# VH-VL binders against Protein-tyrosine-phosphatase MKP1 (MKP1), part 37

Target 1, 143 residues: Protein-tyrosine-phosphatase MKP1 (MKP1), of Arabidopsis thaliana (Mouse-ear cress) (q9c5s1r149to291)
Amino acid sequence: ECSKVADHIYVGGDAVAKDKSILKNNGITHILNCVGFICPEYFKSDFCYRSLWLQDSPSEDITSILYDVFDYFEDVREQSGRIFVHCCQGVSRSTSLVIAYLMWREGQSFDDAFQYVKSARGIADPNMGFACQLLQCQKRVHA
Below, E stands for the ipSAE of ESMFold2; O stands for the ipSAE of ESMFold2 at other seeds; V2 stands for 0.75 times the mean of E and O plus 0.25 times the DockQ between their complexes.

## First folded at step 24 (VH-VL; framework fv_unasnemab)

Design j1 (from c3 with light chain S28D S30T; at its last read DockQ between E and O 0.98; V2 from the best seeds 0.80)
Fold by ESMFold2, fold request of step 25:
Structure j1 (fold): chain C 143 residues (1-143), chain A 121 residues (1-121), chain B 107 residues (1-107)
Amino acid sequence: as target 1 above (143 residues)
Amino acid sequence: EVQLVESGGGLVQPGRSLRLSCTASGFTFSGSWMDWVRQAPGKGLEWVAEIRNKKEYYYTWYADSVKGRFTISRDDSKSIVYLQMNSLRTEDTALYYCARLFYHEWYMDVWGKGTTVTVSS
Amino acid sequence: DIQMTQSPSSVSASVGDRVTITCRASQDVTSYLNWYQQKPGKAPKLLIYYASNLQSGVPSRFSGSGSGTDFTLTISSLQPEDFASYFCQQGYSTPLTFGGGTKVEME
């Protein structure tokens, strides 16, 4: 399922990432692949790609890359583009990055951002390590 | 005024090389994706090559008919896109257009006047 | 590669006529289809993008419709400056491909 979370942000798993028709029907221009060691850039000539190499592990440190991800989301928004953010299942890694972005961009608490993402994508469920990291940084995250 | 002006066309023998230039003005060239499209005499349009902007690492793509023989490049400081054409063949004879590509809907909204390349013995 | 087939290859028409040009893609291109006008000795000019959106400065007598594989360009009342060739182009997949063109000429 390709879940629209914001005007410029869509979230999903590998099943959507490899379906060009779904991506094109949603007007996707950019793809953030959270799992570059696992999923290839399926349509490199037809979209703008960035890849990250995140594991779905409580010990994975996502805070070190957050501001690079925020800059990329803002760059897409400023170009009036639409970004599809994906991992394998669209449950933990991709949704955690989008939750973090809403905390930063909109000034939302972790809980508010999580509920917003979950209302758009019901299976959104950051692993406990990601949730803990985002809770710890919510006092410091600024637009 | 938004403008693209091609140059460098001419008459060349098969197997020789030629370099086309396209000078851009009136818009932010460094942020644009740029394409070459050709039109053989009495024929339709054929997409040839594309170069993306710096944010997209200047990635290049080519039609199969020219891959390995043609090279697209750009100089953002001069607002010029180039097409280096090596090992030219008679079927490369065409009017070559430079165009600005808008990547959201993949259309070409600005075209140059074209420059003619004739490959003949 | 996605093959684009235009029909008809030419049409003879008079000023004031309604002209319809069709374009068929060999595969589903969603709404990623664009239309261009080309007058003799001139570069193509964008008319319609994303199947139905009118480019800025293009007269409202031009319209586009369709999705998937079948698309139509319509000129509601042909004007003297509309005698030209018209090309469709798919933007769904690289390599970008163009239809063979439709020449609209004076009857």
Scores: ipSAE 0.741, ipTM 0.903, lowest interface PAE 1.4, mean pLDDT 93
Fold by ESMFold2 at other seeds, fold request of step 25:
Structure j1 (fold): chain C 143 residues (1-143), chain A 121 residues (1-121), chain B 107 residues (1-107)
Amino acid sequence: as target 1 above (143 residues)
Amino acid sequence: EVQLVESGGGLVQPGRSLRLSCTASGFTFSGSWMDWVRQAPGKGLEWVAEIRNKKEYYYTWYADSVKGRFTISRDDSKSIVYLQMNSLRTEDTALYYCARLFYHEWYMDVWGKGTTVTVSS
Amino acid sequence: DIQMTQSPSSVSASVGDRVTITCRASQDVTSYLNWYQQKPGKAPKLLIYYASNLQSGVPSRFSGSGSGTDFTLTISSLQPEDFASYFCQQGYSTPLTFGGGTKVEME
């Protein structure tokens, strides 16, 4: 349920986000909460939190925040930390941000990055709008 | 040489205030999290307060025994962490240590020698 | 808050002895358990972090083990400089809490 996607990146849902033992056993230092309106920062004194306010809607614009998210993932990597990225179910919002990061950092196509994330977390399924947005920005992200 | 040096301790009456300082040297202070830990005479260690770095918005956390009375703060330009202690009580009597916290495993790898605070009439 | 119970409160030992100190947490702390040495009039010194990792500059005769609620610090062959007090500390949850300490004394 806490899916390791990269040395510094883990993905999951609310069930993991509210289980300190699972987070600590995975060495999590940072938490990116994609659904700050819905899920609170459960253990603010014990982790480094950042919250986003994303809806799981095809009309939600994720491209405007991607480079801020990439910078944050790289900050965690530079500190040798481990970031847990979550939404409600760990299916669309959190996985879309991680897919975008792999496209940017590893130069992968959307399809290859998606397959990579899905191999680590089988329920990964970005909504159609997020998928379209990532396909459309693929050249910009690969620059 | 990595070093922490506390100062500002003394003898005070209950209800009074003291301000402790901890001067850091030999490491990148502005990137570190800093804690205060106290040790009453002949007793064990008690965590008191913590202040995070700028990347973590200088968030502060306190033990329940000192919430509302103590304030931790820092000045990164001087490499100093402070503990403002108001409304002091006799149970606050202790040797106060400044420590550098490493937040991955939550251990304190650098400690000062401490400064003594005695709260007595 | 997580209570840390340390035993024994003191131990009398001779140079060369194997010394074992235990620490019990009131709830699961995973491996977030650290050990410190404190000599009279001195600040604590980190020995072991994350249950079993030896801090840089600490002699290999010190070792830590355990997970969950029960942890052990072992000194395989006590040396004269090891007579001191030893404290465990959980790093799982704020507030950070310490064990009551174990004083290792010369017999």
Scores: ipSAE 0.756, ipTM 0.902, lowest interface PAE 1.2, mean pLDDT 93
ESMFold2, look of step 24: ipSAE 0.729; ipTM 0.895
ESMFold2 (binder alone), look of step 24: mean pLDDT 94; pTM 0.946
ESMFold2 at other seeds, look of step 24: ipSAE 0.753; ipTM 0.900
ESMFold2, fold request of step 25: ipSAE 0.740, 0.733; ipTM 0.901, 0.893
ESMFold2 (binder alone), fold request of step 25: mean pLDDT 94, 94, 94; pTM 0.945, 0.947, 0.944
ESMFold2 at other seeds, fold request of step 25: ipSAE 0.723, 0.746; ipTM 0.889, 0.899
ESMFold2, last read: ipSAE 0.729, 0.730, 0.738; ipTM 0.896, 0.899, 0.899
ESMFold2 (binder alone), last read: mean pLDDT 94, 94, 94; pTM 0.948, 0.947, 0.943
ESMFold2 at other seeds, last read: ipSAE 0.741, 0.750, 0.721; ipTM 0.896, 0.904, 0.896

Design j2 (from c4 with heavy chain Y61W E64D; at its last fold request DockQ between E and O 0.97; V2 from the best seeds 0.80)
Fold by ESMFold2 at other seeds, fold request of step 25:
Structure j2 (fold): chain C 143 residues (1-143), chain A 121 residues (1-121), chain B 107 residues (1-107)
Amino acid sequence: as target 1 above (143 residues)
Amino acid sequence: EVQLVESGGGLVQPGRSLRLSCTASGFTFSGSWMDWVRQAPGKGLEWVAEIRNKREYYYTWYADSVKGRFTISRDDSKSIVYLQMNSLRTEDTALYYCARLFYHEWYMDVWGKGTTVTVSS
Amino acid sequence: DIQMTQSPSSVSASVGDRVTITCRASQDVTSYLNWYQQKPGKAPKLLIYYASNLQSGVPSRFSGSGSGTDFTLTISSLQPEDFASYFCQQGYSTPLTFGGGTKVEME
């Protein structure tokens, strides 16, 4: 359930987020918790945490936080760290942020980035609002 | 070259305070996490406290045995880590090491020679 | 807290001997296990990190192995400068904890 998407990026749900052994076996150094209202920072003394407070709703605006998230992913990469990005099920919120990052960093279209993430994590399924937002921002997100 | 030098140890009575200093040189101190580890006479090594770097908001963590009594802090401009020890007890008697922690694998690759703290009546 | 148990507590050996030191964790620590050498009156020196990685500048006669709860430090051919105490340390969970040490001394 801990899905490797890139050398420094792993994705999953709450079940992995609260299993220190899985996190440590994957060499995780940083954790991005997309659902701070729902999931606590389970092991704050053992990892570097950052929390967001996203709802899995088509009306939730993720575009306003994308560049802050990109900066954080790049900061982890520059430190040679490994970041675990999670929401409750690892389906919509966490995968949408990773898709957006791949669009920005790798120059992929939304469809290509989504296919890539889905190949690594078969249950990846951004809600339609997130998908539409990323499609609309495609020209602005590409590096 | 890469060095840590502790100072400030001594003989103090229970209930008193003491401040240890650790001066770093030969590396970029501001990017490092720093820990204190102690070794009581005839005992093993005990982790005491940790202070993270600026990227990690200088978060601090303490062993239960010292929580509420000891405070770790740092001055990045001087490359110094401090350990303020209040309400000292006889069981705090130890050689206190300053160490650089690498947080990927949680190992200490640079250690000072230590400074001795003796707490007795 | 994770208790680290080392064995043996001491070993008498001769130059050229193969020396094996074991470390057992009270809980699964994955591969987050480090080894240190300490000579009398000196600070600890990192030898092995993440169970099996040799620290820069450490002679190749030192090696580490294991995962989970059981770990081994091996000195393939003991040299005169290797008479010292050796400590394991888990990096899996705060508080970081150390084994009680193994003293390697001349027979």
Scores: ipSAE 0.757, ipTM 0.899, lowest interface PAE 1.2, mean pLDDT 92
Fold by ESMFold2, fold request of step 25:
Structure j2 (fold): chain C 143 residues (1-143), chain A 121 residues (1-121), chain B 107 residues (1-107)
Amino acid sequence: as target 1 above (143 residues)
Amino acid sequence: EVQLVESGGGLVQPGRSLRLSCTASGFTFSGSWMDWVRQAPGKGLEWVAEIRNKREYYYTWYADSVKGRFTISRDDSKSIVYLQMNSLRTEDTALYYCARLFYHEWYMDVWGKGTTVTVSS
Amino acid sequence: DIQMTQSPSSVSASVGDRVTITCRASQDVTSYLNWYQQKPGKAPKLLIYYASNLQSGVPSRFSGSGSGTDFTLTISSLQPEDFASYFCQQGYSTPLTFGGGTKVEME
């Protein structure tokens, strides 16, 4: 499913990333592919792509890239675009980045941002390493 | 006033080259995506090429009918988009339009008046 | 490539008539369908984008409808300045493609 989390942010898995009709029906203009080693940029001529190369591992460091991701989300919003953020299943990697963004932009705690994303996408479940990293970053991203 | 003005058309023999220019004014050219569309005499419209802005790394895309022969490029400092047309064929004969593309809905809201290219022996 | 088929190829009409032009895509284009007006010797002018949105400065007598593969442009009450050719264009997939056009003529 293509889950709308914010006016400009949609989240899902590879099944949606491969379905141009779903992407176009949701007005998607930009795609953030969190799993560049696994999923190609399926429709490169029809969307604006950015790729990241994240593993779904507790040892993967996502905090080092967060502000680059936030800058990109803000750039899409300022262009009045809609970004689809995906990993394989839309459960951990993509949802963790969106949770972090809500913490940063809206000043939400990790728990509140996670609950908000989960209400829009019920399978959202960051791995324990990502959850721990976002809890530790809570004071920084609220700055 | 938002304007696009094409130039560089003419009569050429098959196998020769031409370079078309399109000068933009009245809008932020560097933030726009730009396309070329052609219309053969008495025929419909055919999309030819597109160049994205710097944010999108100036990516270019071409219709299969022109790929490998035509090159789209831009000079943001002069607000000009170019179409270099090599190895011209008689089927390239058309009125060539420059257009501004809006990539959210993929429509062209600003068009030039066009420049005519005639490829004939 | 997505082929766009317009019908009719021409229509004769009088001022005040309701004119309907149809565009069919060879595959699903969702709502990524745009309409242009072209007068002889002039560049195309955008009328409708995303199936049904009226471009700024376009009279409200123009409307668009449809989704998927079948789309309609309607002129509710034809005016003298509306005698022109009309083209649809899909924006779903590159290469962008246009219909063959419909010429609206004075009867």
Scores: ipSAE 0.738, ipTM 0.896, lowest interface PAE 1.2, mean pLDDT 93
ESMFold2, look of step 24: ipSAE 0.720; ipTM 0.897
ESMFold2 (binder alone), look of step 24: mean pLDDT 94; pTM 0.946
ESMFold2 at other seeds, look of step 24: ipSAE 0.731; ipTM 0.894
ESMFold2, fold request of step 25: ipSAE 0.735, 0.738; ipTM 0.894, 0.896
ESMFold2 (binder alone), fold request of step 25: mean pLDDT 94, 94, 94; pTM 0.944, 0.948, 0.946
ESMFold2 at other seeds, fold request of step 25: ipSAE 0.734, 0.745; ipTM 0.897, 0.898

Design j3 (from c3 with light chain N53E; at its last look DockQ between E and O 0.97; V2 from the best seeds 0.76)
Fold by ESMFold2, look of step 24:
Structure j3 (fold): chain C 143 residues (1-143), chain A 121 residues (1-121), chain B 107 residues (1-107)
Amino acid sequence: as target 1 above (143 residues)
Amino acid sequence: EVQLVESGGGLVQPGRSLRLSCTASGFTFSGSWMDWVRQAPGKGLEWVAEIRNKKEYYYTWYADSVKGRFTISRDDSKSIVYLQMNSLRTEDTALYYCARLFYHEWYMDVWGKGTTVTVSS
Amino acid sequence: DIQMTQSPSSVSASVGDRVTITCRASQSVSSYLNWYQQKPGKAPKLLIYYASELQSGVPSRFSGSGSGTDFTLTISSLQPEDFASYFCQQGYSTPLTFGGGTKVEME
């Protein structure tokens, strides 16, 4: 399913990523593919793609790429675009990046941003390592 | 005033090459996606090629009818889009328009006046 | 490729008439359908985008409707400057494709 989390941010899994009609019906302009090793850029001529190569592992370091992801989300927002952020299931990797963005952009705590994302997408569940990383960096993201 | 001005059209024999230019003014060219669209005499419109901006890696796309023969390119410092047309055929005869594409809804909101390419013996 | 079929190919009409032009896509294009006006010797001019949104500077007598495969352009009260050809174009899938056009003529 394609979950709207913010005016310009949608989240889902591979099933939505490979369904052009769902993407187009939701007005998606940009796609952030968190799992470039697994999922190809299915409709490269019809959308703007960026790919990341993240593992859903507690040892995967997402903090090193957060500001690049924030810049991309802001580029999409400034152009009035809509970005679809996905991994395989839309549970951990994609939701973690969106949670981090809300912490940064809205000044929310990890807990508040997580609850917000979970209210829009009930299966959102960052792995333990991602959750710990976001808790550790929330001062930096706010400051 | 937002303008697109094409040039480089002419009469050429089949198998020859020709390069079209499109000079843009009045808008931020480097942030725009640019397309070529052609119109054969007395016929409808046919999309030919597209080049994206730098943020989209200058990706290019082509209609099947021109793939392998035509190359779209751009020079952001000069605000110019080019269409290199190789191995021209009589069916390439058309008025060639340069257009600015808006990629959200995929419409062309700015068009040039066009430049005529005639391919005949 | 998505084929776009316009009908009618031409319309004879008088100033003040309501004119309706239809466009059918070979598959659903959602709302990604745009309309252009082209006068003889001139470049196309965008009228309507995303099925129903008027481009800046386009008179409100022009309206667009439809979604999926069937779309309509309506000119509620034809004016002398509206005698022209009209083209639809789908923006759902590359390659972008245009309808064959509808020529709106006097009488």
Scores: ipSAE 0.695, ipTM 0.895, lowest interface PAE 1.7, mean pLDDT 93
Fold by ESMFold2 at other seeds, look of step 24:
Structure j3 (fold): chain C 143 residues (1-143), chain A 121 residues (1-121), chain B 107 residues (1-107)
Amino acid sequence: as target 1 above (143 residues)
Amino acid sequence: EVQLVESGGGLVQPGRSLRLSCTASGFTFSGSWMDWVRQAPGKGLEWVAEIRNKKEYYYTWYADSVKGRFTISRDDSKSIVYLQMNSLRTEDTALYYCARLFYHEWYMDVWGKGTTVTVSS
Amino acid sequence: DIQMTQSPSSVSASVGDRVTITCRASQSVSSYLNWYQQKPGKAPKLLIYYASELQSGVPSRFSGSGSGTDFTLTISSLQPEDFASYFCQQGYSTPLTFGGGTKVEME
């Protein structure tokens, strides 16, 4: 399912990432592939791609890349683009990045940003390590 | 004033090479995607090639009819896009337009006036 | 490649007439359909993008409609400067492709 979370942010899994018609029907211009070792850039000539290499593991350090991800989301927003953020199932890795972005951009707590994302995408469920990392760095991402 | 001006067209024999230039002014060229489109005499429009900006790693794409023979490139410091055309064929005879591509809806909102390429023995 | 079939190939019309031009895609292009006007000896000029969005500076007598495979450009009241050729272009998939054109001529 392709879930709209914000005017410029959509979230989903590999099933959507490999379906060009769903991406085009949602006006997607940019794709952030969180799982570059697993999923290829399916439609490289038709979209702008960026890839990350995240494991869905509590030990994966997601906070080290957050400001690079925020810069990319802001670049897409300033160009009036629409970014599709995906991992394999659109549950943990992709949703964690979007939650972090909402915390930073909207000044929301982790809990508020998570509930906002979950209301748009009911299966959103960051792993406990990602959730803990975002809770621990609320002050830093708000700053 | 936003403007694109093509140059470098001419009469050449089949198998020869020619390089087209397109000079841009009035907009931030380095942030734009640039395309070449051609129009044979009395015919419709055919997309030829595209080059993305630096943020997109200057990726290039080509129509199958020209792949391997044509090379698109750009010089952002001079605001110029080029089309190097090798191994020219009579079917390459056309008016060649340079265009600015807006990648959200994939339309061309700025066109040059074109430069004519004639490939004839 | 997505083929764009445009009809009619030409239209004879008078100033004040309503003119309708049709473009059909060989597969769905969603709303990624653009329209251009081209006068003899001139470069194409963008009129409509994304099926129905009017480009800045284009008169409101021009309108576009449709989605999927079937699209229409309408000129509600033809003016003397509207005698030209019109092309559709799909933006859904690379390679970008154009319709064969429709020439609007004075009757």
Scores: ipSAE 0.695, ipTM 0.885, lowest interface PAE 1.5, mean pLDDT 92
ESMFold2 (binder alone), look of step 24: mean pLDDT 94; pTM 0.948

Design j4 (from c4 with heavy chain Y61W E64D, light chain N53E; at its last read DockQ between E and O 0.96; V2 from the best seeds 0.81)
Fold by ESMFold2 at other seeds, fold request of step 25:
Parts: C-alpha cells; sequence; structure tokens
Structure j4 (fold): chain C 143 residues (1-143), chain A 121 residues (1-121), chain B 107 residues (1-107)
C-alpha cells in the first residue's frame, strides 16, 4: 500500500515502488529509495530519483544522513512535489526517516512523530537501533 | 513575455549534420525541463528528446528513432537548448519545436514557432 | 511505447455545434492525458492537462474527461476560432506520445 503521511510525503515498500500506476495515481514526482543496493530505480525516466544505501540493522547509523534527507524533503515540498519514500517493506528504514523529519519540521517528540506516522501506516516499526538513535538526537533535531 | 525561439533549420543532404538552437526568455530557464518535438509535413507530433535541469543532473532522454544520432544539450548561462542532429535521414524532415515541460503532469505549456529541417538529396 | 488513437480523424461542424473528440491509450495512463490545439501554421497550444484541468486562459467551453485508457475532449459550443486540429498526449510514460490528431473543419 502507498501510505500518505504528509501532503508531500508517501511511504511504502518495494511492491509499490515497482508499480508505476500506483505511483502515478498518487501524483508521485520524486522517489527516495533507501535500499539502493537491493532495489533499482525502476522508472528513472518517469520520476526524480534519489538513492540511499541503508541496512535494516540496529548498528546502521542513520543520524549522519538526516540533514541531507531533510533538505531533500524540503526541496520536494518547495517544488510542490510528492515524494515516495521506500525501503523493502516500508516498515523500518523509510518510516524512521519520515519520523525524524516530523521531529525536525514540526518540533514533535519521537513518540508523537512515531504515533503520527503509525496512524498513517500501521506497520511502521523502526528497529530498536533507529528508535534509540532518534531519541538520542531529539534535542538536536528540534530546531 | 514567456518566449521560445528556434533557429538553425535548413535544407541538408542525408548523412549530414545540423544543429538547432532554442533561445528562452521571460522565465527561469535554469529551473525548467526542456523538450524537442517534431512534426513532419501534414503529420502529427512526435516527441524527440528531453533534457532535465541541473537539480536533475541534466539527464537526457531520446525517442528510439533518433537515439544515437541526436544529442540534446543546454547552456543555462545563455538560456539556450540545443539539438545536435547527426546522420540525418529523409524521415527526419519536419518542423522542429522546442517546448518547456512541466514534470508534475508531463505537459508542454510553452512552445516556440518551430524551425524547419528538410533532408533531401 | 504507448500508442494513442484519436477519433474521428476529422469533423465537419458549424459554429454553435457541440464537438466531441475521443482518445484511446494502448495502456492505462491513469489521468496523465493532455490536450493541445493547433491552428494551421502555428505551434500547438495546451488546452487541458491531467485529463480534465483547464490551462489558464482557455475558455470554459473546452472540457476534458476520462481516465485509464479512454478520454474525451468536448467543445460545448464551437466558435469560429476553434476550427483547428486537436491532439491528445499521454504523460504517463517516456517516450511521450501523441494521438494522430482530429481536424475540426467548417461545414
Amino acid sequence: as target 1 above (143 residues)
Amino acid sequence: EVQLVESGGGLVQPGRSLRLSCTASGFTFSGSWMDWVRQAPGKGLEWVAEIRNKREYYYTWYADSVKGRFTISRDDSKSIVYLQMNSLRTEDTALYYCARLFYHEWYMDVWGKGTTVTVSS
Amino acid sequence: DIQMTQSPSSVSASVGDRVTITCRASQDVTSYLNWYQQKPGKAPKLLIYYASELQSGVPSRFSGSGSGTDFTLTISSLQPEDFASYFCQQGYSTPLTFGGGTKVEME
């Protein structure tokens, strides 16, 4: 399923990433592929792609890339675009980045941002390492 | 006013080369995606090529009928898009338009008047 | 490549007539279907985008409908300046492709 989290942010897994009709029906213009070493850019001529290379592992450091991801989400919003953020299942990696963004942009706590994303996508479940990292950087990302 | 002006068309023999230019004014050219579309005499429209902006790494895409022979490029400092046409064939004879593409819905909202290319011996 | 089939190829009509033009895609293009008007000796002009949205400055007598594979352009009351050719264009997939056109002529 393609889950709308914000006016410009949609989240899902590889099944949606492969389905141009779903992406086009949701007005997707940009795709953030969190798993560039696994999933190719399926429709490079039809969308604007950016790839990241994240493992779904508690030891994966996501905090080092957060401001680059925030800049990209803001760039899409400023262009009035819609970004589809995906990993393999749309559970941990992609949702963690969106949770972090809401913490930064809306000034939400980790818990509030997580519940917001989970209300839009019930299977959202950052791995414990990602959750801990976002809690640790909570004061820093609150601008 | 928003304007696109093509130039560089003419009569050329098969196998030869020609370079078209399209000068843009009245809008932020560097942020726009630009396309070439052609129309053979008495015929419909055929999309030819597209170049994205700098944000999109100037990626280019081509119709199969011209791939390997035509090259689209741009000079943002001069607000010009080019179409280098090599190994021209009689079936390339057409009126060539440049157009501004809006990538959200993939439509062309600004067109030039076109420049004519005739490939004949 | 997605083939776009327009019908009819021409229409003879009078000022005041209601004119409909259809466009069929060889594959589902969702709502990514645009319509252009082209007068003789001139460049195409965008009329409608995203199946049904009127471009700024286009008279409200023009309307578009449809989704998926079947689309219609309607001119509710033909005016003298509407005698022209009309083309659909899918924006779903590169390469972008156009219908063969429909010429609207004076009876």
Scores: ipSAE 0.775, ipTM 0.906, lowest interface PAE 1.1, mean pLDDT 93
Fold by ESMFold2, fold request of step 25:
Structure j4 (fold): chain C 143 residues (1-143), chain A 121 residues (1-121), chain B 107 residues (1-107)
Amino acid sequence: as target 1 above (143 residues)
Amino acid sequence: EVQLVESGGGLVQPGRSLRLSCTASGFTFSGSWMDWVRQAPGKGLEWVAEIRNKREYYYTWYADSVKGRFTISRDDSKSIVYLQMNSLRTEDTALYYCARLFYHEWYMDVWGKGTTVTVSS
Amino acid sequence: DIQMTQSPSSVSASVGDRVTITCRASQDVTSYLNWYQQKPGKAPKLLIYYASELQSGVPSRFSGSGSGTDFTLTISSLQPEDFASYFCQQGYSTPLTFGGGTKVEME
């Protein structure tokens, strides 16, 4: 399940992250690994990697890293690249970052961005803490 | 106007060293990935080494045939890529090309004219 | 490492002929397959990238096709300047690897 969410953004889990053929068939150039403690950079010589170390916990603070992640997504877009954003299951951590980006870039509310991501990837389900954090900061996260 | 010019080739005995240079002009060198490819006389092409840009931490990769003996490096201020070749073997005899790599489709769209390295007793 | 096998190793042809060169990868390379032309004493020149995309400045008589393991370069009407060697190269996995080449010669 390699889910295309935007022209340059794809989302999935570890199963896709370790399948080079799926990544190459989707034209992936960059990989954002949200779970660096758990998943290695499987194909370091063949892609551009960045790793984050996020837990899928309501107490994990994602707001502190959002603008760094947005800058990276924009950097990939400006290079005409395609970024695959993943965690273990592609359900909470990776989708939360992409939802936040759509809120920032497109000026969408949390609910509209979440619905948009969920329409592209039906299992998208930010944990309650991530959802609360994004809802709380939606006025602040606009581009 | 886009050019790559290699230099530093020559005749050397086995076990000795050479350093090749590749001078780039006509494009943004500091944003490019750079590769070395060699071609033995009458033979096909063999990828040798690659160095990424600063954004990619100047990561380097090598063919198994040269790993531990060759070192690729770059000087962005001078727009030069180097290939330090130590412990040379007769099997390293080839025409050495410098090339610009485009990492989306992994092709080399700009090549130099090459510099000849001959390793013999 | 991914091995690239080209055929034929050489072909004799006349101006105006249709020339077809094939390239086979030892494993699936998706569409990450590039074609180069090399004239005697010259550096390789990129013709086709990503299996079928024509490089800027390359004449439209050149075309590429294929995916996975089997790829074809076609010259629809051979011109005098097309007598050269042709190489495929996979971009799927490091180390990047090249086919052994196909020499297109004047009959």
Scores: ipSAE 0.777, ipTM 0.909, lowest interface PAE 1.1, mean pLDDT 93
ESMFold2, look of step 24: ipSAE 0.739; ipTM 0.901
ESMFold2 (binder alone), look of step 24: mean pLDDT 94; pTM 0.946
ESMFold2 at other seeds, look of step 24: ipSAE 0.712; ipTM 0.895
ESMFold2, fold request of step 25: ipSAE 0.764, 0.766; ipTM 0.906, 0.903
ESMFold2 (binder alone), fold request of step 25: mean pLDDT 94, 94, 94; pTM 0.948, 0.946, 0.948
ESMFold2 at other seeds, fold request of step 25: ipSAE 0.765, 0.737; ipTM 0.904, 0.898
ESMFold2, last read: ipSAE 0.757, 0.729, 0.767; ipTM 0.899, 0.894, 0.902
ESMFold2 (binder alone), last read: mean pLDDT 94, 94, 94; pTM 0.943, 0.948, 0.947
ESMFold2 at other seeds, last read: ipSAE 0.764, 0.760, 0.754; ipTM 0.900, 0.903, 0.901

